VH-VL binders against Rhythmically expressed gene 2 protein (Reg-2). Designs and how they scored, part 1

Every score and structure here is a prediction.

Target 1, 260 residues: Rhythmically expressed gene 2 protein (Reg-2), of Drosophila melanogaster (Fruit fly) (q94915)
Amino acid sequence: MRSLSRFRLITFDVTNTLLQFRTTPGKQYGEIGALFGARCDNNELAKNFKANWYKMNRDYPNFGRDTNPQMEWQQWWRKLIAGTFAESGAAIPDEKLHNFSNHLIELYKTSICWQPCNGSVELLQQLRKELKPEKCKLGVIANFDPRLPTLLQNTKLDQYLDFAINSYEVQAEKPDPQIFQKAMEKSGLKNLKPEECLHIGDGPTTDYLAAKELGWHSALVHEKSYAYLVKKYGEDIDRDHVFPSLYDFHKKISDGAVVW
Structure headers, positions and changes below count from the first letter of each chain, unless a header shows other numbers; antibody chains are not in Kabat numbers.
F, E and O stand for the ipSAE by ESMFold2-Fast, ESMFold2 and OpenDDE, each averaged over both directions (binder to target, target to binder). V2 = 0.75 x the mean of E and O + 0.25 x the DockQ between their complexes.
[cut] marks letters that were taken out.
Atom coordinates printed by the task and the answers are left out, and those that the model quotes come from them; centres of patches stay.

## First folded at step 4 (VH-VL; framework fv_bexmarilimab)

Design s01 (from b10s with heavy chain D30S)
Fold by ESMFold2-Fast, scan of step 4:
Structure s01 (fold): chain C 260 residues (1-260), chain A 123 residues (1-123), chain B 108 residues (1-108)
Amino acid sequence: as target 1 above (260 residues)
Amino acid sequence: QVTLKESGPTLVKPTQTLTLTCSFSGFSLSTSGVGIGWIRQPPGKALEWLAHIYWDDDKRYSPSLKSRLTISKDTSKNQVVLTMTNMDPVDTATYYCARVQTYDSSGYFLDYWGQGTLVTVSS
Amino acid sequence: EIVLTQSPGTLSLSPGERATLSCTASQSVSSRYLHWYQQKPGKAPKLLIYYASSLQSGVPSRFSGSGSGTDYTLTISSLQPEDFATYYCQQYGSSPFTFGQGTKLEIK
């Protein structure tokens, strides 16, 4: 754990960092939709889920929290689900749509829809074993709705974490520095300096670059090559701080091979 | 390689309608999160946003100019058309089209711009 | 409507010097929606910084952006001759999407 000895706070993103969907939303939505009488092609659902995800984030940022008037996060998801099915060739009947959408909302806070990312559980176990809470706090900073604590509990990751912050309740989403500042406050650590903090996440802009701008250290967990990432997101991404998975990150820190 | 190019008349008389076409290559407007924006700049002045059209055909217009502006897309031709009615000498400006892009689904920016076309409105 | 005010309007500096350009919003804007563009005379604007602090691909590391809320800054650590241009900030958080009035960087 030599590579991490300088840090008093280590934080993680959740989606595609600690946890990932077991199956694509298109497949999951398709399976559940069939139970409610909607027969849609899974590829059309995947396409329209992505389209509605972009549409909802454009029009109703932060799960509706940062809109005027504010939208409840459950209504935000119901609107996304409704649009996804309506645009996929067969709509859920209006009489069933509310119930159906709430069923999907409930499922997506359980281990039925989520699984650990490669190496995430093993990394958290090792960090908790090597780093006592007195020496290093472990937390989550996620652009997420208020289901986050329940999701972490249902996936049994909450036992390794001192706190979790979601963008909806904080009313700030990454890359906004306010959410990282809230994490420093939530840690309860006195005289905590940015250079004593490490953020690990999959978002080049929302995690990696956002944390670096505050003077934090940052590790990017991403499946794309360094060359691709630099070409798309710019030269501030450090080759030595990009890892294909948390499994690879864990191996490198165990070998003492990561220098900040 | 992403390219955008504006085309249309360079001289317009007062009260006439201006029609500008943005032709682009290297990307598709069927891609989620992508759009085309129109921005103008009068000689020696600041940039002014006019209108946007997104992949989902959502259209946004500058409120002060909304009654004069229409934006449309032809995804198959890789073209976006802007029309502006009742042209006035104060509308003399370089008109740009630019790609609307996002890296996180929420924050949008203009990553590639056309060369611009100067439209002069005079009697 | 969010108004962006840039200062100074004109900044006269020599190559090698540090330039600091400010952009102030009339109301709070998330850094996610604040971007900087560089425009050289007779040319189209070029994206320089996105999400307030992220360097666009191909932009030299001497450029950096920072800020949150209502106050944003663009810094050029050591001016090169090609950096003398007009710089615009933009907010993309709410319609109408607005640009600042520009800061002109000129050779002293």
Scores: ipSAE 0.816, ipTM 0.906, lowest interface PAE 0.9, mean pLDDT 92

Design s02 (from b10s with heavy chain T31D)
Fold by ESMFold2-Fast, scan of step 4:
Structure s02 (fold): chain C 260 residues (1-260), chain A 123 residues (1-123), chain B 108 residues (1-108)
Amino acid sequence: as target 1 above (260 residues)
Amino acid sequence: QVTLKESGPTLVKPTQTLTLTCSFSGFSLDDSGVGIGWIRQPPGKALEWLAHIYWDDDKRYSPSLKSRLTISKDTSKNQVVLTMTNMDPVDTATYYCARVQTYDSSGYFLDYWGQGTLVTVSS
Amino acid sequence: EIVLTQSPGTLSLSPGERATLSCTASQSVSSRYLHWYQQKPGKAPKLLIYYASSLQSGVPSRFSGSGSGTDYTLTISSLQPEDFATYYCQQYGSSPFTFGQGTKLEIK
């Protein structure tokens, strides 16, 4: 992989980069809710999950960590789940809702709810084979709650990674440069320079532009066209560093076709 | 193409209620993450935030002015209305509406602004 | 309330020069909540930079932003005639969402 030879640290986002939901939260919440006697329309659950996701991130950023006073991340998810079902027409008693919410929180750290993104496992296998830890560290930088290490273990991706950091525990969320700086520290690499670092993720602002602003190199994994992305997010997105999937990224680096 | 335009009276007497309408096109308040904010600027002074309404009907008001302000939306008409009670000469300002936008669901900014409407408060 | 103080109040420069504008917050603000706007006389403000450092679509690359915590900077690397305007920083992290008093960039 000569295209990656300059890098001493390569990091990945998780959600919609290395791992994705097997089904939409609306469908998954609906199926599990039915087991607890809470039958709702899956489309209403999907709509209200999205609404509560925006509301929770607006009012309680970083899973409640960046709020004053701080909120425990489990309370953050219970609040989101409760709002999602209440607004979808499910009248569930509070004690049953609490137990049900905790069950969903547990499920979303397992391979029951998550699957690898296209090409992610194959890329990590190849990188770990070619790049030993003494030459290049492989890590994760995710806006995530503390379930991240368990999720990576349960999906068997932890074997390819030297470390993983989550925004909740470090108290900084992408695009904040602090979380990238924490990753550089966590790598244990001496005299590591920003230009020796590559971040790969699906978020134009939280992954691609955030890493680039710190002086890192960056690859954007995104389904939208370059024209859409540059119109929405600006001209700092480089056409040659946008890929439809990690499968496409892997092909390009295998051919030595990516120039930073 | 996103456009916003303020409309309402340009002259208001002290103690009256001001009603301003923001009419917009090129997006909908059914779109996730968007909203409309109202900002004012007295002649030669700084910008001052007044109120926001988000796509999910969540409303935020400047704490110092909250007792005087009401914001509402009519999604079918692509309009947001701001009312401000008990107007005073110090409320003379150019009033702007602007689109509230987020790219990460946490950080919000004002990406497109109306041209502004000057409201003069005098007897 | 978080107060944003911009300095200098007025900056007199010539085309081709580098401009550096500062915004200092009375309390720490995440870069995610710090934005910069440009306002020309008689016109509405225009978004230049969001999340402290991300360039808005259509804004020339000579504009850049940086900073964290309480100290933020807007830089214009080589001033063009159309850049002479008033620049405002804004924080969107806590209510009330406040703006700085503005820095007026004027031709020397």
Scores: ipSAE 0.717, ipTM 0.873, lowest interface PAE 1.4, mean pLDDT 92

Design s03 (from b10s with heavy chain T31Y)
Fold by ESMFold2-Fast, scan of step 4:
Structure s03 (fold): chain C 260 residues (1-260), chain A 123 residues (1-123), chain B 108 residues (1-108)
Amino acid sequence: as target 1 above (260 residues)
Amino acid sequence: QVTLKESGPTLVKPTQTLTLTCSFSGFSLDYSGVGIGWIRQPPGKALEWLAHIYWDDDKRYSPSLKSRLTISKDTSKNQVVLTMTNMDPVDTATYYCARVQTYDSSGYFLDYWGQGTLVTVSS
Amino acid sequence: EIVLTQSPGTLSLSPGERATLSCTASQSVSSRYLHWYQQKPGKAPKLLIYYASSLQSGVPSRFSGSGSGTDYTLTISSLQPEDFATYYCQQYGSSPFTFGQGTKLEIK
């Protein structure tokens, strides 16, 4: 952990970095939908979930917060859920849709739908043991709705973290530098410099490149090869700061093999 | 390899309708997060966005030109067609089509452009 | 309508010099929606920078972008002969998806 001693703030993304879905949204939506009388093909649900995810983020960015007029984040998810089922060949009756959507919204803040990513708990335990809060703050910076604190509590990750910020409440999404600036403020650290900060996440543009542009150090946790990532996202991705999982990141940090 | 190419008339008379076709390869409009945009540039002047069509058939038009523009896609042919009515000499420009792309599902940009086709509106 | 104003309109510099090009938006735009394009005479525009600061694959590291809110900057650290071109910023956050008027970088 010697290579992390330069940092006074270390932050993490959540989705596909610290936590991942236990099963695909298509399968999870299909199982719950069946309980409410809506039977759809799970592959169709997966396809239409993805299509509605892109549509919602295009038309109502930041879970509806960054639109004019603003949309409540619960309405954003209800709209996505409704579109996903309607386009998959089974419409949920309007009288049941509200209840059904709220049930899914509640489930997705619990450990029923989420599990830790490979090595995430072990890394956080080790960091908290070696980096006391007076020396280094540990936080979360996530493009997420306000369920984030409840999700971290229900998955027992909040015990290792000094703070968590979500894009909806701060009214800025990664890669916007404002959310990283809010994290520096939230840390409570005096005279904190960008080069004293490290951000770890799975998004090449939203996490890795966004943090690096601000003068932060950055580690990319991604399943794709370095060659693929550089070809798609550009040459600013450093081979020595890309890791297949947090397990691999933890191993290299423990071995002193990472140079910033 | 991604390629886009504009095709259509080089010369259009005032009051006529312009029809331009964008033919592309190396990607499909049936995948979420992609689209085709049309941009024009009068000789010696700045770029002006005209219209976009997205994978989900959502269409966006420049408000000042909306009444004159129609955009459509044929996903099976890998083509997008732009139609502009009531052409005027001030519409003389190089017309480009470009791929609309996103890496984060929210921010869109134009990553590959066609070579452009000069359309002259006269006589 | 968000108007993007680029300055200067023309920038005359020599190879090896640093170029700084500005793009100012009439209202706040997320960096996620701000992009830069390079256009050489007689050719189509080419994407240089996406999301205000991310280098497009194949673009040399001497190009960098920065900024947030209403003020954005494109910097070329050491000009090469092939960099003399017109540069455009674009916002893709709200319709109409406007371009700036362009900054022409020319040899002094």
Scores: ipSAE 0.790, ipTM 0.901, lowest interface PAE 1.1, mean pLDDT 92

Design s04 (from b10s with heavy chain T31E)
Fold by ESMFold2-Fast, scan of step 4:
Structure s04 (fold): chain C 260 residues (1-260), chain A 123 residues (1-123), chain B 108 residues (1-108)
Amino acid sequence: as target 1 above (260 residues)
Amino acid sequence: QVTLKESGPTLVKPTQTLTLTCSFSGFSLDESGVGIGWIRQPPGKALEWLAHIYWDDDKRYSPSLKSRLTISKDTSKNQVVLTMTNMDPVDTATYYCARVQTYDSSGYFLDYWGQGTLVTVSS
Amino acid sequence: EIVLTQSPGTLSLSPGERATLSCTASQSVSSRYLHWYQQKPGKAPKLLIYYASSLQSGVPSRFSGSGSGTDYTLTISSLQPEDFATYYCQQYGSSPFTFGQGTKLEIK
């Protein structure tokens, strides 16, 4: 891990970086919906889940925390679930909505709905072996609701991490610099400099560019080609810091092939 | 390649209704996270936001002009129409349409703009 | 509504110099909702910076943005002749989605 020796804090995004859905929300919502009598086409659910995800993030940012008045994060998900099924032709009756949505909310904090991303467990194991907490802190910075610690525990990733920050509880979400500043504070490290920090995530704007703006080093884990990413997000994305997966990232840092 | 173009009358009499059409190509308004906004600029003055319409047909209007504005979309034609009632000489401005875009589903910005159309309101 | 105040109103500089343009919001706005646009005479505005600090594709690296809360800055590290234009900041955090009054960058 010579490529990482300069860092005293290394942080990760979660969704599509450390963990990913086992199956699409459309399929998962469809299966649970059928058990509650709400039968929809899984492709319609997938389409309307995506549309409601964008709608909810536009109208009620940070799972409702950054709305005035603030919305409880469970109410935010309940609203998304209600809209997804209603627009797919099977509105959930109000009397059942609370229990139905709570079932989905509970399910999505377990390993039934989530699996590790390619190479994530192997990377965390190696980092924890090579980088003891006295030398380097390992953390999570995620735009997430308060289920995050339970999710990390249920997927057995919490054993490799010194802390986890979710955007809802700290009332700031990436790309806002405040959430990165909260991570530096929570690390407990004295005299920590931005250039001693590395953030690894899949979001070109929320992870990669946001961390770089603060003077952190950053690695982008993304399935799209460098040419695609530069054309869409601009030339501030460094070719040498883009990787198709954490498996590829791990391989490159093990070979000492990454220069910051 | 993304292109947007405004069309409509260049001269309008006081009290009449202005109707402007934004025609676009290179994207569709059925894609989640996209929309069209209308912005105007009186000669020598700053940009002023008028209205937005999003992929989900959600509409937003400048509060001071809301009673005068209507925005609608025709996804099949790749067009967005803005109407503004009771035109006055102070409404003389270049009117722009622009694509509303997001990269993180929460933060929206205007990434491509039409060339603008000057609308003069006089007798 | 959130009022954006840009300063200075006019900035007179020579090619090769550094330009610093300020945008101050009447109340705190997340960097996620703060963007910068460039407008040349007789032309439509062009997006330069989104999310306060992210450079739009195709925009030269001499442009950069920074800031948080109520104070935001657009910097041009070494002015080129084509950079003399009017610059606008905009917030998309709450309706109405407001623009600043503009800073006109002119040749000294």
Scores: ipSAE 0.811, ipTM 0.907, lowest interface PAE 1.0, mean pLDDT 93

Design s06 (from b10s with heavy chain S32A)
Fold by ESMFold2-Fast, scan of step 4:
Structure s06 (fold): chain C 260 residues (1-260), chain A 123 residues (1-123), chain B 108 residues (1-108)
Amino acid sequence: as target 1 above (260 residues)
Amino acid sequence: QVTLKESGPTLVKPTQTLTLTCSFSGFSLDTAGVGIGWIRQPPGKALEWLAHIYWDDDKRYSPSLKSRLTISKDTSKNQVVLTMTNMDPVDTATYYCARVQTYDSSGYFLDYWGQGTLVTVSS
Amino acid sequence: EIVLTQSPGTLSLSPGERATLSCTASQSVSSRYLHWYQQKPGKAPKLLIYYASSLQSGVPSRFSGSGSGTDYTLTISSLQPEDFATYYCQQYGSSPFTFGQGTKLEIK
């Protein structure tokens, strides 16, 4: 914890950093879809979920917020869900699909679909215990729709956090520097400098490299090897700031082994 | 190892149709987030984007050239074909195909390019 | 149509010097959609920088990119002989996906 005392702002990504899906979207969509009469192969649902995720982010970035005309984030998810099931061979009436999609949208803001990542709760508890809110703010910066505050509340993580920023409401998503600048403003800290900020996330480009470009310090939490990450994303990823999980990050911070 | 190569006629007469094929290896157009783009460069001039095709068969064309361009893919053959109608001497250029790639599902870029093929339009 | 204007058109420098190349967009473009390419005479372009500031794998650390909104910069901190080439910026945020007119780095 000593090596974190230099920071006045520490921020986290959410998906695959603080929280993770309990089961894959393909399996979860398959199980819920079956209750509404939409039986599909879970592997086909997983493939088509990924394809529609890429399609929606290409055509309607930031959950539809950054399009002209703007799309409501609920419509964005309904469109993704509809495409996923249609391409997986599901025959389901439009009204049932609409109701089913809204049910999935509601489920994905609860602890039914999400669980803490390895070491995330323990790290947040320790940080809040050791770092007084007046000296260090803890926040979230996530490429997320407006369900984020409800998700953090339902998973009981909101008690450790001073604020949470979602890309939809800010109208900027990582790696855009504007969302990081908004987090600095939201912190309420006077004369806050980039080198006093640390961002922790799982995205090599959206979290790690984006924060470093702004002069922030950054830690990458990722399951892939350092060799894989450097080969794909380039040499700017520092071996000493890559960790397999928040559990490993917490252990190294506790040992005083991390140098910024 | 990713490779792309353009093939097609090097000489075309005015008013004829140009057909170029991009053959690639080391990746599949069945992969979400991947595509092929066509870019041209007249001798001594800047790069000009022509058309893109994505894994989901979504197609984008330069608005000024849209009426003349058709792009299609054959995922099983690892090929993308660009057709350009009514060729004119001003269309003389080196034509490149390039892989369209993203690392965050929203921002796309051209990470590997073919060597290019010079197409001369003359009588 | 978003127009990208690069400046200077030609930059004459000696090896070891610092090069600063500018790319100005006619409308605001997210850094996520701004990329830089290097092209040597008679060769295909190569990706140098993606998302305005991220260094492509295999590209030397002397290259760096920065910027946001309408103003973007490519910097080469200590020019090597192999760096004398034409550099293009590209926006990939809206169709048509336009390139700048290029900046030619030439040996003084």
Scores: ipSAE 0.832, ipTM 0.912, lowest interface PAE 0.9, mean pLDDT 93

Design s07 (from b10s with heavy chain S32T)
Fold by ESMFold2-Fast, scan of step 4:
Structure s07 (fold): chain C 260 residues (1-260), chain A 123 residues (1-123), chain B 108 residues (1-108)
Amino acid sequence: as target 1 above (260 residues)
Amino acid sequence: QVTLKESGPTLVKPTQTLTLTCSFSGFSLDTTGVGIGWIRQPPGKALEWLAHIYWDDDKRYSPSLKSRLTISKDTSKNQVVLTMTNMDPVDTATYYCARVQTYDSSGYFLDYWGQGTLVTVSS
Amino acid sequence: EIVLTQSPGTLSLSPGERATLSCTASQSVSSRYLHWYQQKPGKAPKLLIYYASSLQSGVPSRFSGSGSGTDYTLTISSLQPEDFATYYCQQYGSSPFTFGQGTKLEIK
């Protein structure tokens, strides 16, 4: 843990960093839809889930929080779910659509739909063992709706974390520096400097580059090659701070091999 | 290699309709998250956004010009067409098309631009 | 409509100097929607910075962007002759998607 001794605040993204879906949304949506009489092809649902995810983020940013008029985050998800099924050929009565959309919303805050990413639990356990809260705070900074605390509790990760902030409630999304500044405030640490902070996440722009711009240190957890990442996102991504998984990150910091 | 090129008339008379075509290569408009925008710049003035079209055929127009603008795509031809009715000398400008791109599904930007085509509106 | 005001309108500097260009929004805009473009005389604009601070691939590292809320800055750490151009900020958060009026960077 020598590699991390300089840090007083270490924060993580959640989706595809600490937690990942157990199965694809197309499969999960297909199984729940079938229980309500709406049978669709899972590949078609996956395609239309992706399309509606892009549409919703374009038209109603931050789960509807940053729109005028503002949209409740539950309405945002119901709208995404409705579009996904409608475009996949399902004709579902409004009352059934409303009810199963709510079932999906509830299900996606549980360990039924989520599992830890490779090495995430082991890393958090080791960090909490080595780094006492009075010396180093561990937190979450996620572009997420208000289900985040419940999700962390249901996946048993909350025991390793001092705080979690979600973009919906703070009205700022990564890469906006305001959400990182809110995390520094939430940490309760006095005289905390950017260079004493480390952010770990899977988003090249939303996590890695955003944190670096604030003067934080940053580690990118991503499955793509360094060559791919640099070609797409530019040369500000440091080869020595890119890891295929948290398992690989943990191994490197345990070996004292990471230099900031 | 991504390329975009504007084509259309360089001279238009007042009250006539302007039709501009954006031809592109190196990407497809059936790709989720991609679009084409049209931006103009009167001589010596700032850039002004006009319209854009997304992969899902969603269309957006500048509110002040909406009644005059139509944007459409032909994905098979790799073309986007902008039509602007009732042209006036104040519409004299260089017209650009540009690729609309996102890296996070929420934030969109214009990463590649055509060379622009100067359209002069005069009698 | 969100109005973007750039300052100064014209900035006269010599090669090797540091340039700082400002963009102020009439209302808060997420950094995710703020971008910077460079335009040389007779040429199309070129994307420099997206999401307020992310450097576009192929753009030299002397360019950097920062800011949040209503205040954004583009910095060029050591001016090269090819950097003398007009710079525009843009918000892509709400329609109409507006540009600033531009800052012209010229040789002193």
Scores: ipSAE 0.803, ipTM 0.899, lowest interface PAE 0.9, mean pLDDT 92

Design s08 (from b10s with heavy chain V34M)
Fold by ESMFold2-Fast, scan of step 4:
Structure s08 (fold): chain C 260 residues (1-260), chain A 123 residues (1-123), chain B 108 residues (1-108)
Amino acid sequence: as target 1 above (260 residues)
Amino acid sequence: QVTLKESGPTLVKPTQTLTLTCSFSGFSLDTSGMGIGWIRQPPGKALEWLAHIYWDDDKRYSPSLKSRLTISKDTSKNQVVLTMTNMDPVDTATYYCARVQTYDSSGYFLDYWGQGTLVTVSS
Amino acid sequence: EIVLTQSPGTLSLSPGERATLSCTASQSVSSRYLHWYQQKPGKAPKLLIYYASSLQSGVPSRFSGSGSGTDYTLTISSLQPEDFATYYCQQYGSSPFTFGQGTKLEIK
């Protein structure tokens, strides 16, 4: 933990960093859809979920927050769900659609749909034990809708965190520097300098490079090789700050092997 | 290696229709997030966006030109075609096709460009 | 329509000097939608910076971008001969997707 002693603020992304889906949305949507009379191939649902995810983020960025007129985030998810099933060869009858969509929206803020990523709970426990709130604030900065605090509570991660920032409420998504600046403000720390901040996340552009551009230190949690990452995202990714999982990150900082 | 190349006529008469083809390699438009955009540049002037087509066949057109523009793709041939009707001398420009890319599903940018093709509109 | 205004229109500098190019939007634009391109005479534009500050793979580290809201900047820390070109900013957030009028970097 000595390599982390310089930091007064450490923040995490959530999706694919601290928490991950227990099963694919295609499988989960398929199982729940069958209960409402819609039977689709899970592979088609997975394919069309991904397509609608890209389409929704293109047409209605930040869960509908950054559109004119603004869209409620629940309407954003209902639109994505409806499109996913319609394009997979089975539309859910209108009379059942709103209840079905709301059921999925509620389910995805619970531990039924989410599980910790490899090493995430162990890392947070160790950080909170070694770095008291008076010395270092621990937070979340996530491109997420307003369900984030409830999700963190239901997965029992909120006990290790001093705050959580979601892009919908802030009205800015990573890589926009505004959301990182909001996290510095939310920390409540006086005279906090960028070089005293560390951001840990899985997105090469939204987490790693965005934080570094602000003068923060950053660690990238990613399954791909360094060679792949540097070819795609450029040489600003530091080999010594890329880790396959939070388990590997935790091991490296425990061994004193990470230099910032 | 990603490559794009524009092809079509270099001289068009006023009132005629221009048809340009963008042929590409090194990627496929069945990849989520990918697209092809058309941009033009009149001699000595700024870049002007014309149209985009995305992997899901979603099409976007410049509002001032939308009545004149049609964009389509043939994913199996790795080609995107732009058609522009009722050509006028003021449409004389270098026409570029470029790959539309995103790394976060929300922000899109043009990461690789064709060499451009100069289209002159004159009688 | 969001109008992007680049300044200066022409910037005359010598190799080794620092160049600072500005792009001002007529209304607020998320940095996620602001990109910079380099165009050499007779050539196609080349992507330099995406998301206002992320350096495109293969672009030299002397190039950097910053900014938010309405004010964006492209900086070249130590000009090389090959850097003398026209630079364009682009917003890709709302239709029509617009480019600035360009800043021409020329040798003094």
Scores: ipSAE 0.729, ipTM 0.878, lowest interface PAE 1.3, mean pLDDT 91

